# Designs tried in a protein design chat: VHH binders against Protein LURP-one-related 7. Part 16

Target 1, 182 residues: Protein LURP-one-related 7, of Arabidopsis thaliana (Mouse-ear cress) (q8gwl2)
Amino acid sequence: MADSETPYHPDPEDLRRIPVDLFASKKLPGLSSGDLGFADSSEHLVFILRKSSSSLKSLLDSSGVPLFSISRLHNGVWELHKGDVEKRKDLVLTVKRTSKRFSKTESEVSFAGESSENLVIKGVPFQKSCTIYSQDSIVAQTSLMYKLRQIYVGRSKFRLTIFPGSIDHSLVVAMVAIFLQG
Key: E = the ipSAE of ESMFold2; O = the ipSAE of OpenDDE; V2 = 0.75 times the mean of E and O plus 0.25 times the DockQ between their complexes.

## First folded at step 9 (VHH; framework vhh_8h63_2)

Design e1 (at its last look DockQ between E and O 0.66; V2 from the best seeds 0.66)
Fold by OpenDDE, look of step 9:
Structure e1 (fold): chain B 182 residues (1-182), chain A 119 residues (1-119)
Amino acid sequence: as target 1 above (182 residues)
Amino acid sequence: ELQLVESGGGLVQAGGSLTVSCAASGFTFDDYAMGWSRQAPGKERELVAGITEGGSTYYADTVKGRFTISRDNAKNTLYLQMNSLKPEDTAMYYCAADQWFGELDFDYWGQGTQVTVSG
């Protein structure tokens, strides 16, 4: 009687407790030239950042569907809107730089609407290093160099670790992108 | 065609100052991260300073407090102000541009400008 090992279906709640790693690179399979891709550990494309005209950027899903548009205001504030750059819909969040000391930058994220959640991003943008904080908890963190199975990720790539939480991964990617550009 | 043209290099005495510039053309300068790297004879190219699209800066430890990177988007020009120069700062200085958060693997490079610091 072969004990049919019921495939261990991790409790969806347990899956939500596992950090997710995304790897950002300009060189990924299926990625168009000029784009920045975020891939999972299996090198599957998950998100795409694309530059558009007029200093606008789009965050796309793996199928190329626009999720968000990123824009910078003259006052230095970054805005994230839903939808394509051509059809920007509702404001989702704003990112404002609050402190710059040497190479370290701090930015505040404000969500539009009824959400009172405020996030803080700290790090060194040019080093592709940042941490997103929700009060005392870490939402996400980037790192330049990652050793994966004795393979070194080049400095042109960085890892984004998203910790379990309520914030959509696409928003995390957007916030990271905004911060690293700021 | 994207072009980066460095200028301002030259011979300077130790303790002196020099400003190198990089004129950018053929791309939307405002949307790019920019940087200065240098390569001394017999050494590897190293990042000296970087500046993001938004103006956040980075400096190598060896130049912190002495060098200042800046950009003028209206002029499509990148600058590196170098103060308190040392002989070890002698190198070919390269302007670099990256479309996405560049650090070492920049998308584009200039031809470089030579900076020589005499002791």
Scores: ipSAE 0.801, ipTM 0.899, lowest interface PAE 0.6, mean pLDDT 90
Fold by ESMFold2, look of step 9:
Structure e1 (fold): chain B 182 residues (1-182), chain A 119 residues (1-119)
Amino acid sequence: as target 1 above (182 residues)
Amino acid sequence: ELQLVESGGGLVQAGGSLTVSCAASGFTFDDYAMGWSRQAPGKERELVAGITEGGSTYYADTVKGRFTISRDNAKNTLYLQMNSLKPEDTAMYYCAADQWFGELDFDYWGQGTQVTVSG
């Protein structure tokens, strides 16, 4: 005896999807000196960014296992490859700056392979301002922790919010890291 | 170990120009975001300009269009070219370095170089 009432009933998954926050910091439990950590709200490490040289960085999981290597080419294009810096594998994506007007920067992310979809990153790298777009949707966005900085002096910290979607969180972190360095 | 040494400060007339430099040693200069901050007597320290590892720049609104930050990684040197100087630009100018991305919370600071702009 079911009827066809018109009230929309959103899928339960849509109602339960929430943004994920990661907090970038130079000082976190379990983080080696010189690394940048991305942690959850309880300060548990999720990703680690490690410098190997001025043109080469690693993105690691919380256990220190290499996920991607990040390379800056002499022409200013950035490349992301799977795997360790010493045994780099397939190219995953490139990031290229497409506009720079004063402090404002725009970059384009191009995925390797069959996809024609591009992501666009906009912001002000030096100020930790970074928003990643997929066409008309926001994939991720950074924000500063100004009031927390007044309480937690001596730590460089910002928040990365990753909105619900299909893009791997490790790729989002890598893209943010590239944009803020370049 | 890490050392930042500013130079090039001095007395200059309003409307004039001046370049300050920062010589860096004891670290891989290319790996650091760099910046210039200034502090006038009785005032809070203020970020004036910044430059990322990859060369993206930032300027405070009070200096935008008048100041230019640049870095020469081959010489391990940071520059601030200051044009159209005003008495309000009078301050001690500090070179600063940060391992990750920069901002007002730099890890390392130089001793400063005085810039004085007369009316």
Scores: ipSAE 0.515, ipTM 0.764, lowest interface PAE 1.7, mean pLDDT 82
ESMFold2 (binder alone), look of step 9: mean pLDDT 82; pTM 0.822

Design e2 (from d2 with L104Y; at its last look DockQ between E and O 0.58; V2 from the best seeds 0.67)
Fold by OpenDDE, look of step 9:
Structure e2 (fold): chain B 182 residues (1-182), chain A 120 residues (1-120)
Amino acid sequence: as target 1 above (182 residues)
Amino acid sequence: ELQLVESGGGLVQAGGSLTVSCAASGFTFDDYAMGWSRQAPGKERELVAGITEGGSTYYADTVKGRFTISRDNAKNTLYLQMNSLKPEDTAMYYCAADQWFGEYSDFDYWGQGTQVTVSG
C-alpha cells in the first residue's frame, strides 16, 4: 500500500515567511533584446523591464502584460504609475534621492494615497547593490555576486532577495529598478 | 548605429591632469548608464568610473578622489576628469554604455579607446 504522500502544501503563512530570490539579467531565455528580465531560481521569467522610445520604462509580468510605468522627472524624481506607458493610470509611488555621498546613494520612497511608512533605499546603484528598508526591517536586498550550488553568477547578473512582507514583489522590483537607474 | 568615440588622451607628466571625453551617437544617451574602463598592458580591463542614468557615480578605489566622471546629456558626451595622474594610470581608456544599470565588464557598447600615458 504505497502511502500516497499527501503533497505537503505549505501553509500560505509559511510561504509568506520565505525569502524569494529573483535573478536579473539581460540574457535570459525568451527575453527580447533590450529588455531586462527577472527570473526565479528555475530560470522562469517573472518580470520584464522594457524601455520605450519615449524614455519611459514598463514593468511587465512574465506574460508581457504591463503592470507599471516608470518615468523620471526633470527634477530627478522618479514616478511609478499603474498601467502601460500609453495608458498610465494613478501614481503609485515616487522615489527621490535624498543623499549622495561618494558612491553611496540614499533614496526615499513615498507611496501615493497611503500615509504608509516611508521606505528608504540605500546602496551603490552602479554596483547593483541596494537595500530597501522599512524602518528597521529589510524589505529587499540586491547582490551582484551570488553563489548557487557552487556556481558563481557572473557580474552581468544580480540577485534580488525579497524578504517576507506586505509589499508586492512587483513594486519591489520596480523600486529596485528605479534606484539602480538613479 | 550606436557609436562611442573617445578623445582627449595623450601624454601627461605625473601629477598632471587630463580630461578624456566620449561622444555618443545613435542611441538615447540619457537613458543609458555610462562608464569608463581602462586596460593597461598585460592587465585585465577594469572599470574606472561609472555613472547611472540618474547621475549616481561609482569609482574604483584606485582612482577615488582623483578622477571625476560626468555626463552632459545635452551634448551626448561623457567625461572623465583625471587629476593627480600616476604612471600606473597609463592605459587605454574605453568609453562604455549600458542600456540598463551598467556592468563591470560586460557593457553593451564600447568605444575604440583613447590612450593615456603618464610619464613618471
Scores: ipSAE 0.772, ipTM 0.885, lowest interface PAE 0.6, mean pLDDT 89
Fold by ESMFold2, look of step 9:
Structure e2 (fold): chain B 182 residues (1-182), chain A 120 residues (1-120)
Amino acid sequence: as target 1 above (182 residues)
Amino acid sequence: ELQLVESGGGLVQAGGSLTVSCAASGFTFDDYAMGWSRQAPGKERELVAGITEGGSTYYADTVKGRFTISRDNAKNTLYLQMNSLKPEDTAMYYCAADQWFGEYSDFDYWGQGTQVTVSG
């Protein structure tokens, strides 16, 4: 016996939306010592994570302009605010750990302003394992790059794949960074 | 200058307990992922336990349930509580730190190690 389904005919615009890969590395052209860079497949910087002398971190664009500030307010609670780390203003989202069994962790992302849309992040933070879900769909996930022999990188941490969707890529990078630090 | 200094190693009987510690200096301890690795003579170095900035832990299967990693950010100190020790736990134990997230073997900084020897 066999099942049959009606033919699916996707819109051309759906066929043009493809996953985006970003590569996290400590060594990239134009990256300052101590920063973590996220580069595209051509090794051009797209985002930069920078630690401050306080407990705050910044997500910056490729030009070093602050996009978001990341703060750890409470055990298992992280906040993302728009703008400079010294002048945090609009709260964008929070990330809170909801489950932990030995090394496996689950966290919930709550967006400011719309409390009905929550994301779930699952993985093993210490091992750089991270998958972001919107209900049943994968928004993004990391892949380890074991023993990569990169001529122009020197050292890579992981690959982040962002699947087609409405969530801004800078928010995805911020959520991954929060999960892997928490 | 970034430094990691282990202490608390020694000789212990099988079934016994030890706590090793790692004093950290020269960096903002709170913002680093930390780990304990061990190496016995003739063996590969093995990540035993890890802890992220936010406190998420990792344990190797061989020590799960017996060892506990913890960090005291006020004292810039990393700990490994080792219970129910076995002769196969005999090794040099190394403290390690990474600037971003965690690592398996390629930590940015390493201590000089403290010897743990389990008899019996």
Scores: ipSAE 0.632, ipTM 0.818, lowest interface PAE 1.2, mean pLDDT 82
ESMFold2 (binder alone), look of step 9: mean pLDDT 82; pTM 0.822

Design e3 (at its last look DockQ between E and O 0.60; V2 from the best seeds 0.64)
Fold by ESMFold2, look of step 9:
Structure e3 (fold): chain B 182 residues (1-182), chain A 119 residues (1-119)
Amino acid sequence: as target 1 above (182 residues)
Amino acid sequence: ELQLVESGGGLVQAGGSLTVSCAASGFTFDDYAMGWSRQAPGKERELVAGITEGGSTYYADTVKGRFTISRDNAKNTLYLQMNSLKPEDTAMYYCAADQWFGELSFDYWGQGTQVTVSG
């Protein structure tokens, strides 16, 4: 029912791999002021989020090459397109909030093209609580790096754990970034 | 220059209501996560409420159901409506902003506005 190009379909080899951790922070070696970096456990940048103007953001690779552009529509739906913000290419996915109760939010990810199943994101955006599900399986999950810190000083990191599967890590990072902003 | 200016604090009787506001300038307000924190004398500053770029809200358990955070992007203004106020809500209330997600540590802070609840 699934082919290797679908956004999420576990490859047997991926199931034998361990989860990958990325660490999000505003302060990382090589990161420009104003950007948000996602780094590996050795603090090497893997992805960069950059605000290009008002409602537009870019997800870049470690070399600064644009992978995706992120935009928020007036109706609250988020869109992810290939390419940079100045010349966006194909629509890849949309994220739409489907429910909210108190602080808890659920959102649905719809991929462009023919898809028999969408991903669901659940969590509390402001608390950096975000779990991406494919049906009952966890695709990725965020967690806080430190115990409670006083908010008037300093900065903190959070961890994104991506479980073995067929979904491109850049897409996972984009989905997390969208959910936590909206 | 990024600025956050709180206003609307004052003296209120227990059980009363008060709205504090925060005027923001020097940045693209629409793209920031915003929050309210408070600090009572002799205590550490604590997050009271937050609101993301897309409007998702967060409330501390101590204020849930009594306080409402909101933002007016057209006026670059953040609000905190406080109902059913208690003496333990007495504190200096600070507006805060973060350009990404409202991380645990906000980047920018206002000077605060005093809220005093008697009774």
Scores: ipSAE 0.538, ipTM 0.783, lowest interface PAE 1.7, mean pLDDT 82
Fold by OpenDDE, look of step 9:
Structure e3 (fold): chain B 182 residues (1-182), chain A 119 residues (1-119)
Amino acid sequence: as target 1 above (182 residues)
Amino acid sequence: ELQLVESGGGLVQAGGSLTVSCAASGFTFDDYAMGWSRQAPGKERELVAGITEGGSTYYADTVKGRFTISRDNAKNTLYLQMNSLKPEDTAMYYCAADQWFGELSFDYWGQGTQVTVSG
């Protein structure tokens, strides 16, 4: 009687407790030239950042469906809206730089609507190093170089680790993108 | 066609100052991260300074406090102000542009401008 190893269905709650790694690269399978892709550990494209001619950026899912548009105001504030750059819908969040000391930058994220959640992003944008904080908790973190099972991620890639939380991964990617551009 | 043209290089005495410039054309300058890299004879090319679209800066440890990177978006020009120059700063200085966040892999490079610091 072959003990039918009941496929271990990790408790959805347990899955929610596992950090997710995304790898950002300009060179990914299925990625169009000029785009920046975020792929999972299996090199599956998850998100795409695309530039538009209007100095706007779009965050797309792997199928190319626009999720958000990113824009910068004249005052230096970044805005994230739902939808395509051509059909921008509701404001989702704003990112404002609050401090710049040497190479270190701090930005505050404010969510639109009734959400009172405030996030802080700290790091060195040009070094692709940032950490998103929710109070004392880490929401996400980026790093340029990462060693995974003796595989070195080249300088052409950076790693985004998203920790378990309530924030949608697409928003995390958007916030990281905004911060790294700032 | 995207072009990056460096200028301002030359011979300078140790302790002196020099400003190199990079004129950019053929792309939306404002949307690009920019950087300066240098390559000395027999050495690898190294990132000297970087500036994001939003103006955040990065400096190599070897030039911190001495070099200043800046950009004039209205003029599509990148600058590197170099103060307190040292002989070890002698190198070909290259302007670089990255369509995204910089440092990952610059998409475009200029031909470079030679900076020579005499001891």
Scores: ipSAE 0.769, ipTM 0.886, lowest interface PAE 0.6, mean pLDDT 90
ESMFold2 (binder alone), look of step 9: mean pLDDT 82; pTM 0.819

Design e4 (from d2 with S105Y; at its last look DockQ between E and O 0.67; V2 from the best seeds 0.68)
Fold by OpenDDE, look of step 9:
Structure e4 (fold): chain B 182 residues (1-182), chain A 120 residues (1-120)
Amino acid sequence: as target 1 above (182 residues)
Amino acid sequence: ELQLVESGGGLVQAGGSLTVSCAASGFTFDDYAMGWSRQAPGKERELVAGITEGGSTYYADTVKGRFTISRDNAKNTLYLQMNSLKPEDTAMYYCAADQWFGELYDFDYWGQGTQVTVSG
């Protein structure tokens, strides 16, 4: 009598308490040339960053559906809008650099329409190192190299750890992308 | 075709200054992260300085305070101003481009390099 191990369905609340790791790379299975992919620990594509000819960028889901568009204003402010670059909808958030000291950069994230928490991103963009803060809590963090089990992540890849919170993962990815480009 | 062409290398005395340039063509320069790497004889190639699309900069510890990376998007040109040069700065300097955020060790594109020699 094979004890049908009832698949342990973790309490959705428990799942919300587990950090999620995404791995960013230009070289992922199924990823088109020129794109940047974010994959989970099983190498499943979750998000895609794509460049447009108009210097706009799109954040897509794994199926290629546009979620957000990223644009940079002349004043250096970055904007995130809902939808495709061709049909940009409502402004979601802005990212503005507030401090630059040597290699360290700080940026402020402002959400449109929401009295949302003031998020601050700090780090070194070129080192793919950033931390998103919500007041005294960490929302997400990136790192270039780490050991995943017994596998080394290549130097061309970086890890994004998203900590449990209320912010959508797609927004986190967008903010990280914006910060690292800024 | 994407091209990166370095120039400005040469012989300079210790304590001197030199500016190397990189002319970029064949791609949208404004959308790329750029960098300077160098390789000395018998040593590994190392990132010297980087600059993102947005202008955030990175410097290796060995060159901090002495080197300045900058970009002129209107001219599609990357610069590296090198001050207070030291003999240990002697290397082939390579311009590099990355289509996204810039990579420390694996840029998408590389130039042929320009030789910088610092005499002691």
Scores: ipSAE 0.812, ipTM 0.904, lowest interface PAE 0.5, mean pLDDT 90
Fold by ESMFold2, look of step 9:
Structure e4 (fold): chain B 182 residues (1-182), chain A 120 residues (1-120)
Amino acid sequence: as target 1 above (182 residues)
Amino acid sequence: ELQLVESGGGLVQAGGSLTVSCAASGFTFDDYAMGWSRQAPGKERELVAGITEGGSTYYADTVKGRFTISRDNAKNTLYLQMNSLKPEDTAMYYCAADQWFGELYDFDYWGQGTQVTVSG
């Protein structure tokens, strides 16, 4: 029940109207060994992914406050819950792989309370290729940065571009993390 | 303490088959992306196959259709089944693990390797 406030990149109307780039990296100021950080273009942490226990991972804000927990069920479905891995709250969404052809993967995102609009994710996990669709619109897209990573401090693994829309950036990051693990 | 130990290498005639294995310990195997890379003398390492936590696979063009990567999470073991082997497949084969999402060129952890030699 207790809501967690996000201290950075709040969800105001003006932020939904401006595209945002986040850069995934294992080496950033303030990032603990073993974590994966999502940073802005100035390398300031925005989100942190942390492994907690078998089958559970945490998405944290820049201050280390838990936002969501990520788990994979034995049937291969992924779940996103609010809150800390040790005090999991409501289910937010599920992600299920709907197609796999060699390296190409397609998955469907279903929100727990709303059944009228599902998202589709398509890409190639090992190549860090991931595009999230809402019907015919692109919500977010990753890009490979092999050459550009040499230019960026911290050697980002990939770039995530989030287009203006109604979906919270922390949910987008969680969905990308789920897709690239599956 | 994280360890990756390869086994199963050896001498094989061209056209033959071989399975190499990698025993993993000291970490939660289920949560890691895994891969097999190879390196011949004087050449750079090449990722030949990879597999994510959720089972998505990658194969280099040079081995596609001949090699199969698989993982047994219950046994903490990674496998590479190599069929229709060619002399060009001769290399040291390394097991690799990545903390996040796999990597084409720079895994976080590496084993010591197992030699595969394919003769003519």
Scores: ipSAE 0.559, ipTM 0.778, lowest interface PAE 1.5, mean pLDDT 82
ESMFold2 (binder alone), look of step 9: mean pLDDT 82; pTM 0.826

Design e5 (from d1 with D107S; at its last look DockQ between E and O 0.64; V2 from the best seeds 0.70)
Fold by ESMFold2, look of step 9:
Structure e5 (fold): chain B 182 residues (1-182), chain A 121 residues (1-121)
Amino acid sequence: as target 1 above (182 residues)
Amino acid sequence: ELQLVESGGGLVQAGGSLTVSCAASGFTFDDYAMGWSRQAPGKERELVAGITEGGSTYYADTVKGRFTISRDNAKNTLYLQMNSLKPEDTAMYYCAADQWFGEYSGSFDYWGQGTQVTVSG
């Protein structure tokens, strides 16, 4: 098989379908104290997580415009709604824990409406280990970075890799945030 | 102002049990990840156990199966139940809080003053 043995020549279109990395940090240019930022490789903010009243959190775009609100129900289910925490709109998805063994957790994402598409999230929340699956495909995965000084000196960063696909990146970030909190 | 106040430390014989607790105030307790770290004289601080907002737990290998972390959000209180205590568990135990997800390396945003646990034997 000569094709499988030849050097790989990347198609220019393949370079446009590469994974996207976001870097989570509590300290970034333009980030307010108390927020968690998701930035690109140049440390430009892309998304912001912000705490609001009464166990509500907002996911914001880089300009501070609310995209989603995140809430945890008394039964342990998490809900994601469109819009600001004060003016919550349509339910977008729910996340429910389906398995918990010691530190290992599995959760199921259910989209609102008639959708039959479910996602599964697996990992260890406190270790910032999170992988989102659609059927047998990986949608997104977290990994640690800057293990030397930033981890050992009280800074906390992790990388979120979002693989090419149809799921909106803001939804991926929201799902990661939910899983790592719960 | 955010405050964390530990209590319940003391002297215990090897093989014994002890519960330490941490009273939290000045913030919405159930929105924070919480943890217990310990430091023995001359040693580095180590994360012993952690618990996320939603209740997912973490334990260091040296205490897994012997220690249990829990939180009572109605009372704004964090607990560490320590069973089968060993002399090597002797340390100052610190309550800690983190506003986002917790910190695996044991570095948290806020810390208490600690409570001493001494295991004889």
Scores: ipSAE 0.629, ipTM 0.812, lowest interface PAE 1.3, mean pLDDT 83
Fold by OpenDDE, look of step 9:
Structure e5 (fold): chain B 182 residues (1-182), chain A 121 residues (1-121)
Amino acid sequence: as target 1 above (182 residues)
Amino acid sequence: ELQLVESGGGLVQAGGSLTVSCAASGFTFDDYAMGWSRQAPGKERELVAGITEGGSTYYADTVKGRFTISRDNAKNTLYLQMNSLKPEDTAMYYCAADQWFGEYSGSFDYWGQGTQVTVSG
C-alpha cells in the first residue's frame, strides 16, 4: 500500500514567509539574444528585461507579455510605467539617486499615487550589489556569487533574493534593474 | 558591426599621467555599461574600472584614487585618466562593453584590441 504521500501544500501564509531567489543571466534557456533573464532555482524563466531601440527597456513576464517600461529622464531620474514601451500607461514609480559616495550609491524610490513607504536602494551598481530597504526592513538583496547547493553561479550572473513582503516581485526586479543601470 | 577602438597608450615615466580613450561604434553606446580591463605579461586580465549606463563607477583597489573612468555619450567615447602611474600599471589596456549592467567578473560582451601602456621605473 504505497502511502500516497499527500503532497505537502504549505500554508499560503508560510509560502509568503519564504524568501524567493531569482538568478539573473544573459544566458538562459528560452531567452532571446540581447535579453536579460531572471530565472528561478530550477532555471525556469520568470522575467525578461529587453532593450528597445528608443533607449527604453521593457520588463516582460516569462511569456513575453510586457509588464513595465523603464525610461530615464534627462535629469537622471528613472521612471517605471505600466505596459509596453509603445503604449506606456500610468507612472508606477520613480527612482532618484540621492547620494553617491565613492562606489556606493543610494537611490530613493517613490511610488506614484500611493502614500506608500519610501524605499531606499543602497549598493554598488557595477558590483551587482544592492539592498532595497523599507524603513528598517529589507525588501530584496542582490549578490554576484551564489552557491546553490553544490553549484556555483557564474560570476557573470547575480542572485536576487526577494524577502517576504507586500511588494510585487516584478516591481522588485524593475527597481533592481533601474538601480544597477544607474 | 560593434567596434571598440582604444587609443592613447604609450610610454610614460613613473609618477606620470596618461589618458586612454575608446571610440565606440555600431551600437547604442548610451545603453551599455563600459569598462577598462588590463592584462600584464604573464598575468590574468583584470578589471580596472567600470562605469554603468547611469554613470556609477567602480575601481579596482589597485587603482583607486589614481584612475578615473568617464564617458562622453555624445561622442560615444570612453576614457580612462591614469595619474600617478606605477611600473605595475604596465599592461595592455582593453576597452569593454556590456549589454547589461557591466561585468564585475571581467567577462564583458565586447572587447577592443587594446592599447599598450608602459610605465618605466
Scores: ipSAE 0.823, ipTM 0.912, lowest interface PAE 0.5, mean pLDDT 90
ESMFold2 (binder alone), look of step 9: mean pLDDT 81; pTM 0.813

